# Ledger of designs, part 38: VH-VL binders against Arf guanine nucleotide exchange factor SYT1 (SYT1)

Target 1, 216 residues: Arf guanine nucleotide exchange factor SYT1 (SYT1), of Saccharomyces cerevisiae (q06836r405to620)
Amino acid sequence: SRRSSSIVNALSSFVNLRSSSLSSSRQQHLQQQQQLQQKLDVSLEDLPPVPAPEFSDSCKDFLIKLAPYGKFIGIILTEKDDEFKKNCLNYLLTNCFEFKNDPLDIALRKLLMFLELPKETQQIDRLIMAFSFAYYKAQKSYSKKKGIECPWSNADQVYFIAFSLLMLHTDYFNPNNKSKMTKHDFVDLVHNDKYSGGNEIPMAVLTYFYENVTAK
Below, E stands for the ipSAE of ESMFold2; O stands for the ipSAE of ESMFold2 at other seeds; V2 stands for 0.75 times the mean of E and O plus 0.25 times the DockQ between their complexes.

## First folded at step 19 (VH-VL; framework fv_inotuzumab)

Design w2 (from r5 with heavy chain S57D; at its last look DockQ between E and O 0.80; V2 from the best seeds 0.80)
Fold by ESMFold2 at other seeds, look of step 19:
Structure w2 (fold): chain C 216 residues (1-216), chain A 125 residues (1-125), chain B 112 residues (1-112)
Amino acid sequence: as target 1 above (216 residues)
Amino acid sequence: EVQLVQSGAEVKKPGASVKVSCKASGYTFKGYWIHWVRQAPGQGLEWIGGINPSWGDTKYRQKFQGRVTMTADTSTSTVYMELSSLRSEDTAVYYCARETRPTFGGTSPYGMDVWGQGTLVTVSS
Amino acid sequence: DVQVTQSPSSLSASVGDRVTITCRSSQSLLYYYGYTYLSWYLHKPGKAPQLLIYEVSNRFSGVPDRFSGSGSGTDFTLTISSLQPEDFATYYCMQSRQLPYTFGQGTKVEIK
């Protein structure tokens, strides 16, 4: 659908945001990588048919088979509700990404810089759910090893904040949006979540996220 | 107070269209999927479709494809459902309902927490 | 589509009775993070449906303790431990695991 393509296009600029935690050299490097990816314009349809898993494949074995697909691996692993591919995605996010020391907004940018966002909304959900699980596990494991309290209550809380950040970015930077989401609107959105713990996130943290996402 | 307020009852001829409004208040309208559910006389509840007002993403039950259009006006926090080519079996009470927690894909384990009061649509010759 | 089926389709009960309604799904409703995508609603004629139970067993805000939910996978139960006069209504289960959302056909609880 063209609307699914529109949401993907809007979200793709999220990885290009200037962040206070990124150096100027890193910003230039990221911009150059984006330009090269766009100029080559390889689509998943340009590549050979995706191989089926063999009965004996481990997650690693299958991911090695998927390596030629590069940024499309996330799309492939979320194509349908498939337990083996879900496990492969979890393996990828746990072993090939480092999330322990990153605030959520930075971790999400790292994810989307290396994996193309699917166009179909259920695939987006599966990708961000898997990301949220991996991020939460990394944060919880790191906090336990360091003897500190994990700042996250559960993986679903991470999912909801990831959703909220991406929604805020899309809303704030949409040139067709005449009424941009205010800080009050963003705080209200997050604090109304009593089911996965959005309401427990301190105002200071939400202010940090709002200001970082909406910065020019 | 979080609430959804729907437009009033409608009487339509077969072949006509109806456009039902659902005005949201008391929460951040953007981010929440709004679903439409109907109940025909003597029948159970039937999901029609849903819309995310932030991205304009819509999902429709297959039986309504080509006859239903859902739109949102974020400036008035209002969702609309238009059903065309009306038939007598479209006589029903139509409800809008909010997904309890925002999502990308329009589903969650938390159900639909806020419902509009319902709009009776009667299709009669 | 995921289908959900309720039983019984109707029942008669007296105030104070224990009422049990079952809901069976055509496929497992278990999904990410170990959550199960099943909710229960109360519906009275002339009023909007009301959320009672979400995620199998969690009472929605303001729902009395006499309402409880249980089950897993494909089989779910709503129990009203001591029926009150305001509980005479039609009850629906709904799966939210995937779109389209689907409701059970309803269970009408009537005064005996």
Scores: ipSAE 0.752, ipTM 0.865, lowest interface PAE 1.0, mean pLDDT 86
Fold by ESMFold2, look of step 19:
Order: sequence, then C-alpha cells, then structure tokens
Structure w2 (fold): chain C 216 residues (1-216), chain A 125 residues (1-125), chain B 112 residues (1-112)
Amino acid sequence: as target 1 above (216 residues)
Amino acid sequence: EVQLVQSGAEVKKPGASVKVSCKASGYTFKGYWIHWVRQAPGQGLEWIGGINPSWGDTKYRQKFQGRVTMTADTSTSTVYMELSSLRSEDTAVYYCARETRPTFGGTSPYGMDVWGQGTLVTVSS
Amino acid sequence: DVQVTQSPSSLSASVGDRVTITCRSSQSLLYYYGYTYLSWYLHKPGKAPQLLIYEVSNRFSGVPDRFSGSGSGTDFTLTISSLQPEDFATYYCMQSRQLPYTFGQGTKVEIK
C-alpha cells in the first residue's frame, strides 16, 4: 500500500473553505480557480518527463522550461533537497506572487490555488518554508514602505503560523477525526512556541484565525 | 507539565515482536512529531523513526524499514512503536522523544526537548 | 545520510576543569532562515537523554551557564567552563537538518 495522502487532500481542499477575511471579489476569484481545478484531473505522471536543469540554466531559464507543468511546479521544485531548485522556488514565489496586501490565511489559499501541494511531508515542508520566507519579505518590505511595524518577527514565525492554520484545517474537517482541536488546543499549540515567536501572536488574532478556519 | 510516559520493560524471544507505548500529556499532542531513539548496551544513541500523529505519516531509518511500524491514537494521546522479527542485537532501551517545535516534515533546529523515561526491551531465549 | 563524528570518545577530568567536546558533520547543517540544525544532549546512566543546547548555541531551559555551544557549518563545540560533579555523563551532538536524525558516537566525561 501507498503512504497516506490524507494531509495532501485536506491541505489542497483548504482553498475551498469560505473565510470571513476574504473580500467578495477575491472570494469570487478563488471560486473561479476552484472551478477550473475541478474540471482538470491530470496528474504529474500524465505529463512529459520533467526536464533536468542544465548546468548553465538560471532560475528563470529553468522556470521557463517548467511552465508547461503549471500547478505541479511546486512539487517539481521541492522533490529533493536541492539548492538550485530551492533558489528557483524562491524566485517563483517572490516574482510571480503578490502577498503584500494579504493576511496570512488568504495568502496561503492563493498559494494553494495556483500550486498543487506535494504529497510527501518533507516536500510540503520545503514548499511552505519557501512560501513563508517570500511572504515575510513581502510583508516586511510593505510595512517599511508604509512606515509601520511589520506584524511578523521573522520568517520562521510565519512558517509556524502557516503550519498551525493548515494543521487546524485538516484536523477539524477530517470526518474520521474524533478528537478535534478546540480553540484552547490551537491557542496552546501556537503560544507554546517561544522559539520562533508563536507565543508573540495576540490572542485576538489567533481567535480570528481559528474562527475563520473552522467556520462551518 | 509536559510529559511522555512509556510502557514497562519487555522480555522477548528472538523472532517475536514488541510494541512500546508512549503517552503524551500537558501539551497539544497532534502538533508534534514523536521520534523513537534506542540505545543498545555499550552503544550510542540511534534514531529509529518518527511519526506525525496528526496524519499518521511515518519516517523510518533504512535499517528498520520493513520491521518497524509506528502508529498514533489521538484519542488517548499515545504513540506506539512495534518492532518485529526481534534479534539479540535489538536488546536496548527504547525512548520516545518530542520534536521541540511542530513541523510538516519532522525536523527543526530546536532538537527534541521532551523524552520518555525509556523502555528496556531484552531479547533472549 | 549525514554522518556526525565526535571527539574525543572519552576524557577524564576533575571538578572545576574546562571541558571541550568537538562535533563534526559530513555536510553543512545550515538550512532555511539561517538556522543551523545542531543540538547537544546530556545522558546519564539510567536516565533519559536531556536536551542541553539547541541551534548550536542556545541553552535549553534550566541548563546552567557553564554550558555553551559554538560553531558553524560542519564544525561545532560544546564547552563546560567549570565541570561540576553532576556533569559526569556522556554527551551527544545530533544533527536535525534531515531525517534520519544522526547522533555523534558520544563523549564520555569521567572522573579523573
């Protein structure tokens, strides 16, 4: 038998969740993207073999080669612990996504609408770590431009909150899960993190996230 | 108080299997990878594998692949490690340990902060 | 797999001595966000291992100031500035950069 893919299925369905933090026009855009994804049921295996990077390829050169792979680009760039592919992923997330105006939960939905999650947890880690770096840089740069304090302490804090949101979603909406996370469990999970600064996230913000993720 | 409490010592014959439990308390169980580490007599520490109890994802050291199975019961906050086809060299103290900070992939720069008390498994005829 | 090697395998020391243990990794332990994925553990007979130092140089809660860690990339050091009676133990470094986790072979610190 195959390794479980329940984390991947639950995480990919995260983009289908309604959220009170989305504007109506942005919710409609996400809904349209979800409709397209429902019509397409292709797998990476159905596509031509992925080209290998050439020694002389820049990140941009290689990403152009990957363009036909669409939503699978994230899976391809995280397949291995590879410095060149990590740099290409950072290039993609920095140059092809706009995160500066988005709360974290909306930015995560945007990411997952356009990039299919890998099935393997180490690949998920590489994708979300890269996302969290790009998101943090965008937020920090935007805050500096506006003359305000960045709401995030560092990229690892962003990673941990992104992890916590996605874990809460998959846990809460798993129909076979009898021991669902309560709000207190979620808050305790986040506030126990004194290492990357989860403990610095205000209770009101965590309550907002919990209610948005579990709204049904 | 954050704790991991393991089941008691086991004596097994070669070819049998053993299932060691590790019950977590004092924290949000689902968020943290649980690793298993053993120490055979006169030897150093050896990582066996780990499990994410939220999704049941497991990673095993290659030498144990096919002989080890890790499971989790989220309703009791308990992780299990089962090692089959036991040999004399599997005699060791087996520890469960919590990853200090939750991750998808089971690794972090923060080490393993909470350890169970250890379970001696003796394999002898 | 990432190999981790400790030096020395054992040492004898007296209370009050400065003790230095070296850990070397077969590849860089630097990873995302500038963190280096190395930790140190203290292990006494009949007890569980105890996290001592994480991310190269950060003391875990309750660890006395006499313990310090340093290093970068592939080369790391644990220093005990003034050895106390409770410090006679085996010390392990561990890389957590990737699975499988790997420990150094251990350094036993014994009474001279």
Scores: ipSAE 0.856, ipTM 0.927, lowest interface PAE 0.7, mean pLDDT 88
ESMFold2 (binder alone), look of step 19: mean pLDDT 92; pTM 0.946

Design w3 (from q2 with heavy chain S54F; at its last look DockQ between E and O 0.76; V2 from the best seeds 0.82)
Fold by ESMFold2 at other seeds, look of step 19:
Structure w3 (fold): chain C 216 residues (1-216), chain A 125 residues (1-125), chain B 112 residues (1-112)
Amino acid sequence: as target 1 above (216 residues)
Amino acid sequence: EVQLVQSGAEVKKPGASVKVSCKASGYTFKGYWIHWVRQAPGQGLEWIGGINPFKGSTKYRQKFQGRVTMTADTSTSTVYMELSSLRSEDTAVYYCARETRPTFGGVSPYGMDVWGQGTLVTVSS
Amino acid sequence: DVQVTQSPSSLSASVGDRVTITCRSSQSLLYYYGYTYLSWYLHKPGKAPQLLIYEVSNRFSGVPDRFSGSGSGTDFTLTISSLQPEDFATYYCMQSRQLPYTFGQGTKVEIK
């Protein structure tokens, strides 16, 4: 879809520049890029019907069955409000991604490099809520090991900032949008939130996010 | 000041349509779902549907599917609800309400913090 | 859909009385991050509904301390510790765990 393709392309370009300094990583990245291109050219409906979980499946067992679906795993696991699939998504995000040292925008890029963002807003919500929980747990665990205060108040704060970054990016780069979010609109969105702690984010950090997201 | 201001009362005949507006001010409009809730005389509150102004995505309660349309105009920060094929049982006060915290999916544990003043729609012969 | 049932449907009370209203959902309202998606509203005829309590027990800004919420899972209570003249209204609980949002049928609190 246009939304998932745009985000994946932007993050892929950024990651590829960082990795080009290693010879063996060039071969690995070329293989990864080819696989991502294959996945981007194929819709979920073109693939065989998604297997149902068996009664005895662990999260790991079911994820192995989903491996052929590649970037569509996020869409599959968020299609419905399903407790087992929610647990499988948490397992995937906790065990197959590393977030402990990543700023939120980098972690979000990693997520969307490998998983297609769903089109339906409630599926997006389930994916980003699950991501935000996994990211928060990784950051909290790492901060505890280092004897430092976790920079995030809770997973809900992570969710709200992740929401704000994705909304800004999609809004700003939509070529048909005449009413793009200004920096004022973005700062207002985040700083008006007293419930998830958006109002606690320093202005300098929000300026940095706005500039990074709106840069080509 | 965060406000939702609705259009004025309407009187309609059965079979007609009504379009109620809800103009938002004082906040970043695109970030917040807007829900529509009605109260018929002597009855409780009933959720009709909601709209995500950012994507234009809508969700409607099943009983209103096919009769309700919600739209958003981001340039004027206004949401519209149109209800067609009106019946006398559609006589109610219609409210728009903002989801307290921005979300993709339109649900949160924080309720709906800002409500419009209500629009009375009367359907009578 | 999640059904939400309030009791009582109405009650009669005097200023200074302690009032309790119960709300039961057909399924658990626990969702992401350990939050429970239950809120309470006050509604007077001719006025917009007002958010009172969100996430079971948190008072919305400007709501007096006499209002409190409690409960978990499927069973919830709104308490008004000492009823004031301005508290005579209809009260609703609402689940926001999933769409469609559903309200209880309401509890009308009337002067005795």
Scores: ipSAE 0.848, ipTM 0.924, lowest interface PAE 0.8, mean pLDDT 87
Fold by ESMFold2, look of step 20:
Structure w3 (fold): chain C 216 residues (1-216), chain A 125 residues (1-125), chain B 112 residues (1-112)
Amino acid sequence: as target 1 above (216 residues)
Amino acid sequence: EVQLVQSGAEVKKPGASVKVSCKASGYTFKGYWIHWVRQAPGQGLEWIGGINPFKGSTKYRQKFQGRVTMTADTSTSTVYMELSSLRSEDTAVYYCARETRPTFGGVSPYGMDVWGQGTLVTVSS
Amino acid sequence: DVQVTQSPSSLSASVGDRVTITCRSSQSLLYYYGYTYLSWYLHKPGKAPQLLIYEVSNRFSGVPDRFSGSGSGTDFTLTISSLQPEDFATYYCMQSRQLPYTFGQGTKVEIK
């Protein structure tokens, strides 16, 4: 128990300390995050080999073992299509992040402040799908507590808007891109989706997202 | 109107290469994976691979690894599939198909909603 | 890779008949958000395949209500409640749970 308590405190401190930094002004936080990521220049291969989960590990037990890997935890938990690691990722996102009163674009910035986005598209998918589930649950729970209707229909809708925001950001700020996604292109992408409920997002909300993502 | 329009039929000799184009229109091209599926005479549908036009990321069925290349040109909203070292069993109709919903990883529960008209590739001496 | 198999491989039927085609996956197709990643396609010679059913049971836009899908986990069924002349075709199930996408081997529905 004493060993578990100490390790749990270390993991909780990791996430809580990063959340405290997030409470600073948005501009100052972004600048600090960029500077830290550049200065550290740490890669996953600079760290000891990742331990394999043991049969008796709970999600919490395994996450404690992963605490030293910091921003790479998302990459580790999405490396393969693994039910246990998927459960561990859900545990991490549900219990170590706070998304309750955040617009989706802010919640995405919080996620990527603490976790490095994988480079492989299937790993990105697993990370963002897990994030979107955790975000939706937090929003649904918060809305119920406040006696209001949750603005999201389901986690899949959250996923699709998160995808659209990340694609827009990457497209807009790519200096090699000569044909940037316009507001009309972004609205068209989201509005044409009848399957995840993108077409149910009000135009004013889409305009808000476009302007926030493309602002300097 | 959402459309995928493919290049015309081709006749090739064994050992040659073929490059089939698939031009997309009527939607935001970058957001959607494009898959390639073929049907040889008397056979079922076979997935060859797919491409994410936004990142240029590709995934190929293992049997085609090393002789298939998929590319995308976002300026013309066109994807290409090139199959090299052609053999007679590569004779088939080749289809491009759009993933119904945009994704990072190229999987969704919604299937492939829009298909090109197909391109017959015949490989014979 | 996930394998999917169909049964029967072919069948003969008359206009008005009820037709049932089954599809079995080598592993559960349940994935994120409680969705099951199975779709059904219709394919006629000389034409492109057409999406009929997505996520097990949802009819694609413009698909007549005589087509229905059901099932869960690894076992799925396409039903055509009253076969019409335009329904004589080959039908495929496909898993999209993971890449590579895999199709069943097809079920050819022919006129008696």
Scores: ipSAE 0.850, ipTM 0.924, lowest interface PAE 0.8, mean pLDDT 87
ESMFold2, look of step 19: ipSAE 0.842; ipTM 0.921
ESMFold2 (binder alone), look of step 19: mean pLDDT 90; pTM 0.930
ESMFold2 (binder alone), look of step 20: mean pLDDT 90; pTM 0.933
ESMFold2 at other seeds, look of step 20: ipSAE 0.826; ipTM 0.914

Design w4 (from q2 with heavy chain K55R; at its last fold request DockQ between E and O 0.77; V2 from the best seeds 0.83)
Fold by ESMFold2 at other seeds, fold request of step 21:
Structure w4 (fold): chain C 216 residues (1-216), chain A 125 residues (1-125), chain B 112 residues (1-112)
Amino acid sequence: as target 1 above (216 residues)
Amino acid sequence: EVQLVQSGAEVKKPGASVKVSCKASGYTFKGYWIHWVRQAPGQGLEWIGGINPSRGSTKYRQKFQGRVTMTADTSTSTVYMELSSLRSEDTAVYYCARETRPTFGGVSPYGMDVWGQGTLVTVSS
Amino acid sequence: DVQVTQSPSSLSASVGDRVTITCRSSQSLLYYYGYTYLSWYLHKPGKAPQLLIYEVSNRFSGVPDRFSGSGSGTDFTLTISSLQPEDFATYYCMQSRQLPYTFGQGTKVEIK
């Protein structure tokens, strides 16, 4: 039936049916610098002052200047509401990360493997909103190439599900939390949202996410 | 069924503190920022601050920094706003309000959809 | 901080009148994904504020069709096409693009 075909397409997009690859050539330079910084336990405050962008800098030019900052690049590009840095973050996420063939939970893991999550909630928003846009665009492009309809309605829907996954993970694995979020609570959070389309996410996909996020 | 129910009216003297509660029901409490907004007599609505119950993160309007503390008790689905060093200018109705859509940073294009009934705080000698 | 200014501060109108309230921000309220972070609220003494319009022009659930919002960039309007007795209240626009949230000064719509 028409409903059955639509559900199968949505499930295929949301469920990880195969592993993803992190061997993209666009990611290699960043990976090497981040590995060294992690081994040395370097904080952003230990590094030289972050250079300001020059008037003539392209996004690529500025990102090259930021390469030594490794995992802190996300924090740097989100510190303020800055249109140029927002464009640079979009450039980074589009050209140095591979999201096309990933379920959202895997794509989030890739993001956070290479970029440190900011501590300030407004910076977290800027990072995850930029990620969600890049992810949505990659999924839309992949769906077009495959001749199928993109299962995501828009980037805001992706953002809300990304938010929900990260919140669930933090809640479930916080040792100080004695009242953990149940599957019912998680489904309720997502399905009560009619503003960014959380209510459109199939139950089977939410069950997959809950079980995968809460598993050890 | 989504509701925010606030504690009752309070009368305080200058220099004292007040703690207003806002109990949430009918939704997944941890997912939504709760904002506090007040209206003094003859004045408009003024945002005081907000809290992310899942992270405990807070943001306060600068004029309240150092005088306001917002906390959340996830076991009772309750947010608290404590305002210290009260002045007569703090006489107002205080509202809690829920961000319509959950976010990390407490901003969205969807406004604040659910409001508490308001708590009158009167500061007088 | 983003500043938001409403006009007029008050107006007198009769049941059935068309009412227009304007809201101007000091900066564009356009943000992620092409959304504009402006909302409108109705507030009556002794009652909680009520969300009327979100994202410039979307009516909140249960809000009558006579309420509409429009605008772009920094200039926005709320229109009540045929004022009803329950619509006499103070109306606020609010920017939610960044914290701190800021409201307009309010527009009191009174019986003429």
Scores: ipSAE 0.842, ipTM 0.922, lowest interface PAE 0.8, mean pLDDT 87
Fold by ESMFold2, fold request of step 21:
Structure w4 (fold): chain C 216 residues (1-216), chain A 125 residues (1-125), chain B 112 residues (1-112)
Amino acid sequence: as target 1 above (216 residues)
Amino acid sequence: EVQLVQSGAEVKKPGASVKVSCKASGYTFKGYWIHWVRQAPGQGLEWIGGINPSRGSTKYRQKFQGRVTMTADTSTSTVYMELSSLRSEDTAVYYCARETRPTFGGVSPYGMDVWGQGTLVTVSS
Amino acid sequence: DVQVTQSPSSLSASVGDRVTITCRSSQSLLYYYGYTYLSWYLHKPGKAPQLLIYEVSNRFSGVPDRFSGSGSGTDFTLTISSLQPEDFATYYCMQSRQLPYTFGQGTKVEIK
């Protein structure tokens, strides 16, 4: 069901609300274009120049303009330190992804299934900081609805664990790396964080994460 | 105990290069950006650049772009800063410093918590 | 690039005095999650800089209660409520909102 609820389907529903036959034809064309981009391993550089936002654009208006760019939407919205694009990214992550029932590692898999991770480290930060905020808000809202305490202390804690998981995965599966991060190294990294609460994450949770990330 | 230990003082002639080492211990080295900061005599602190040891990604202040190279050796938990085409105004104490909390992009609200002891580089005839 | 300026550049004070140093940035240092990316450092000749305050007002581990930070947006203050002999040093603020990191020019606190 996660694959059926892809970001492409979510964006298509925003574009085609109350569609006519001509609108349905345009939606079908956009879906086919996005599927081709995924199959052909298209580079962002192969696509038409990214449109600039207009002064009157809402976040939704601009995201509709970005729909043809598929997996590159995350890269586009994080290219610069831009407040409007930051708001658009938050809108996308809040409205087009479902995170409330997911452990963090599964939520990261969902994110990266549909959005390409940028190569440049400051862009990665902007993407993962935005993801971590959206994830934290979803978890906090879900916990409140269920009458339970949110397992996360704040969004920055979520960011740091997300960082740690992605760094662990990249380190562990890099074929050029002969000295892989051990479970001890991973636990030390996380538990050294007394500033956003990484040190408060139980060992059982860290063991779960390490084993799931490195089992691939 | 978390420590950064730097290589010893160096004297160089104008036009030469210098390579300063910064050996980390007591923590998971790969996760933390290492920044380089210098202080020339009678001057304030000046950020030179930083490196993400796990990715090898670097960021340099524009005035040093093309003259500075930062590298990391994760097998020895050591970061290096090489500054080329030295001139008299490069005479300074050079510090390495650790970002307090790991990030991808090398910025955080928590500052730099651990500093090396400093390395005096003197550029003279 | 974000510019950061301090005032005053130097001051003379006696043990027991209240000392106030101001720091002003060229743009807001507010960033993700409501945090403000401003820190303060102490630096003595022949020693490495020491982190005093992070995120505007949080004392780093082992920093005495006489040190406090305040401010928001672009305007920040370090206060030493009762100056001690070991506090005579140069103080720097630093923005970490973006790279390159930038320091204020420093404020030298000297014995009167």
Scores: ipSAE 0.860, ipTM 0.930, lowest interface PAE 0.7, mean pLDDT 88
ESMFold2, look of step 19: ipSAE 0.821; ipTM 0.912
ESMFold2 (binder alone), look of step 19: mean pLDDT 92; pTM 0.947
ESMFold2 at other seeds, look of step 19: ipSAE 0.838; ipTM 0.920
ESMFold2, look of step 20: ipSAE 0.832; ipTM 0.918
ESMFold2 (binder alone), look of step 20: mean pLDDT 92; pTM 0.949
ESMFold2 at other seeds, look of step 20: ipSAE 0.824; ipTM 0.912
ESMFold2, fold request of step 21: ipSAE 0.840, 0.859; ipTM 0.923, 0.931
ESMFold2 (binder alone), fold request of step 21: mean pLDDT 92, 92, 92; pTM 0.948, 0.948, 0.945
ESMFold2 at other seeds, fold request of step 21: ipSAE 0.838, 0.840; ipTM 0.921, 0.922

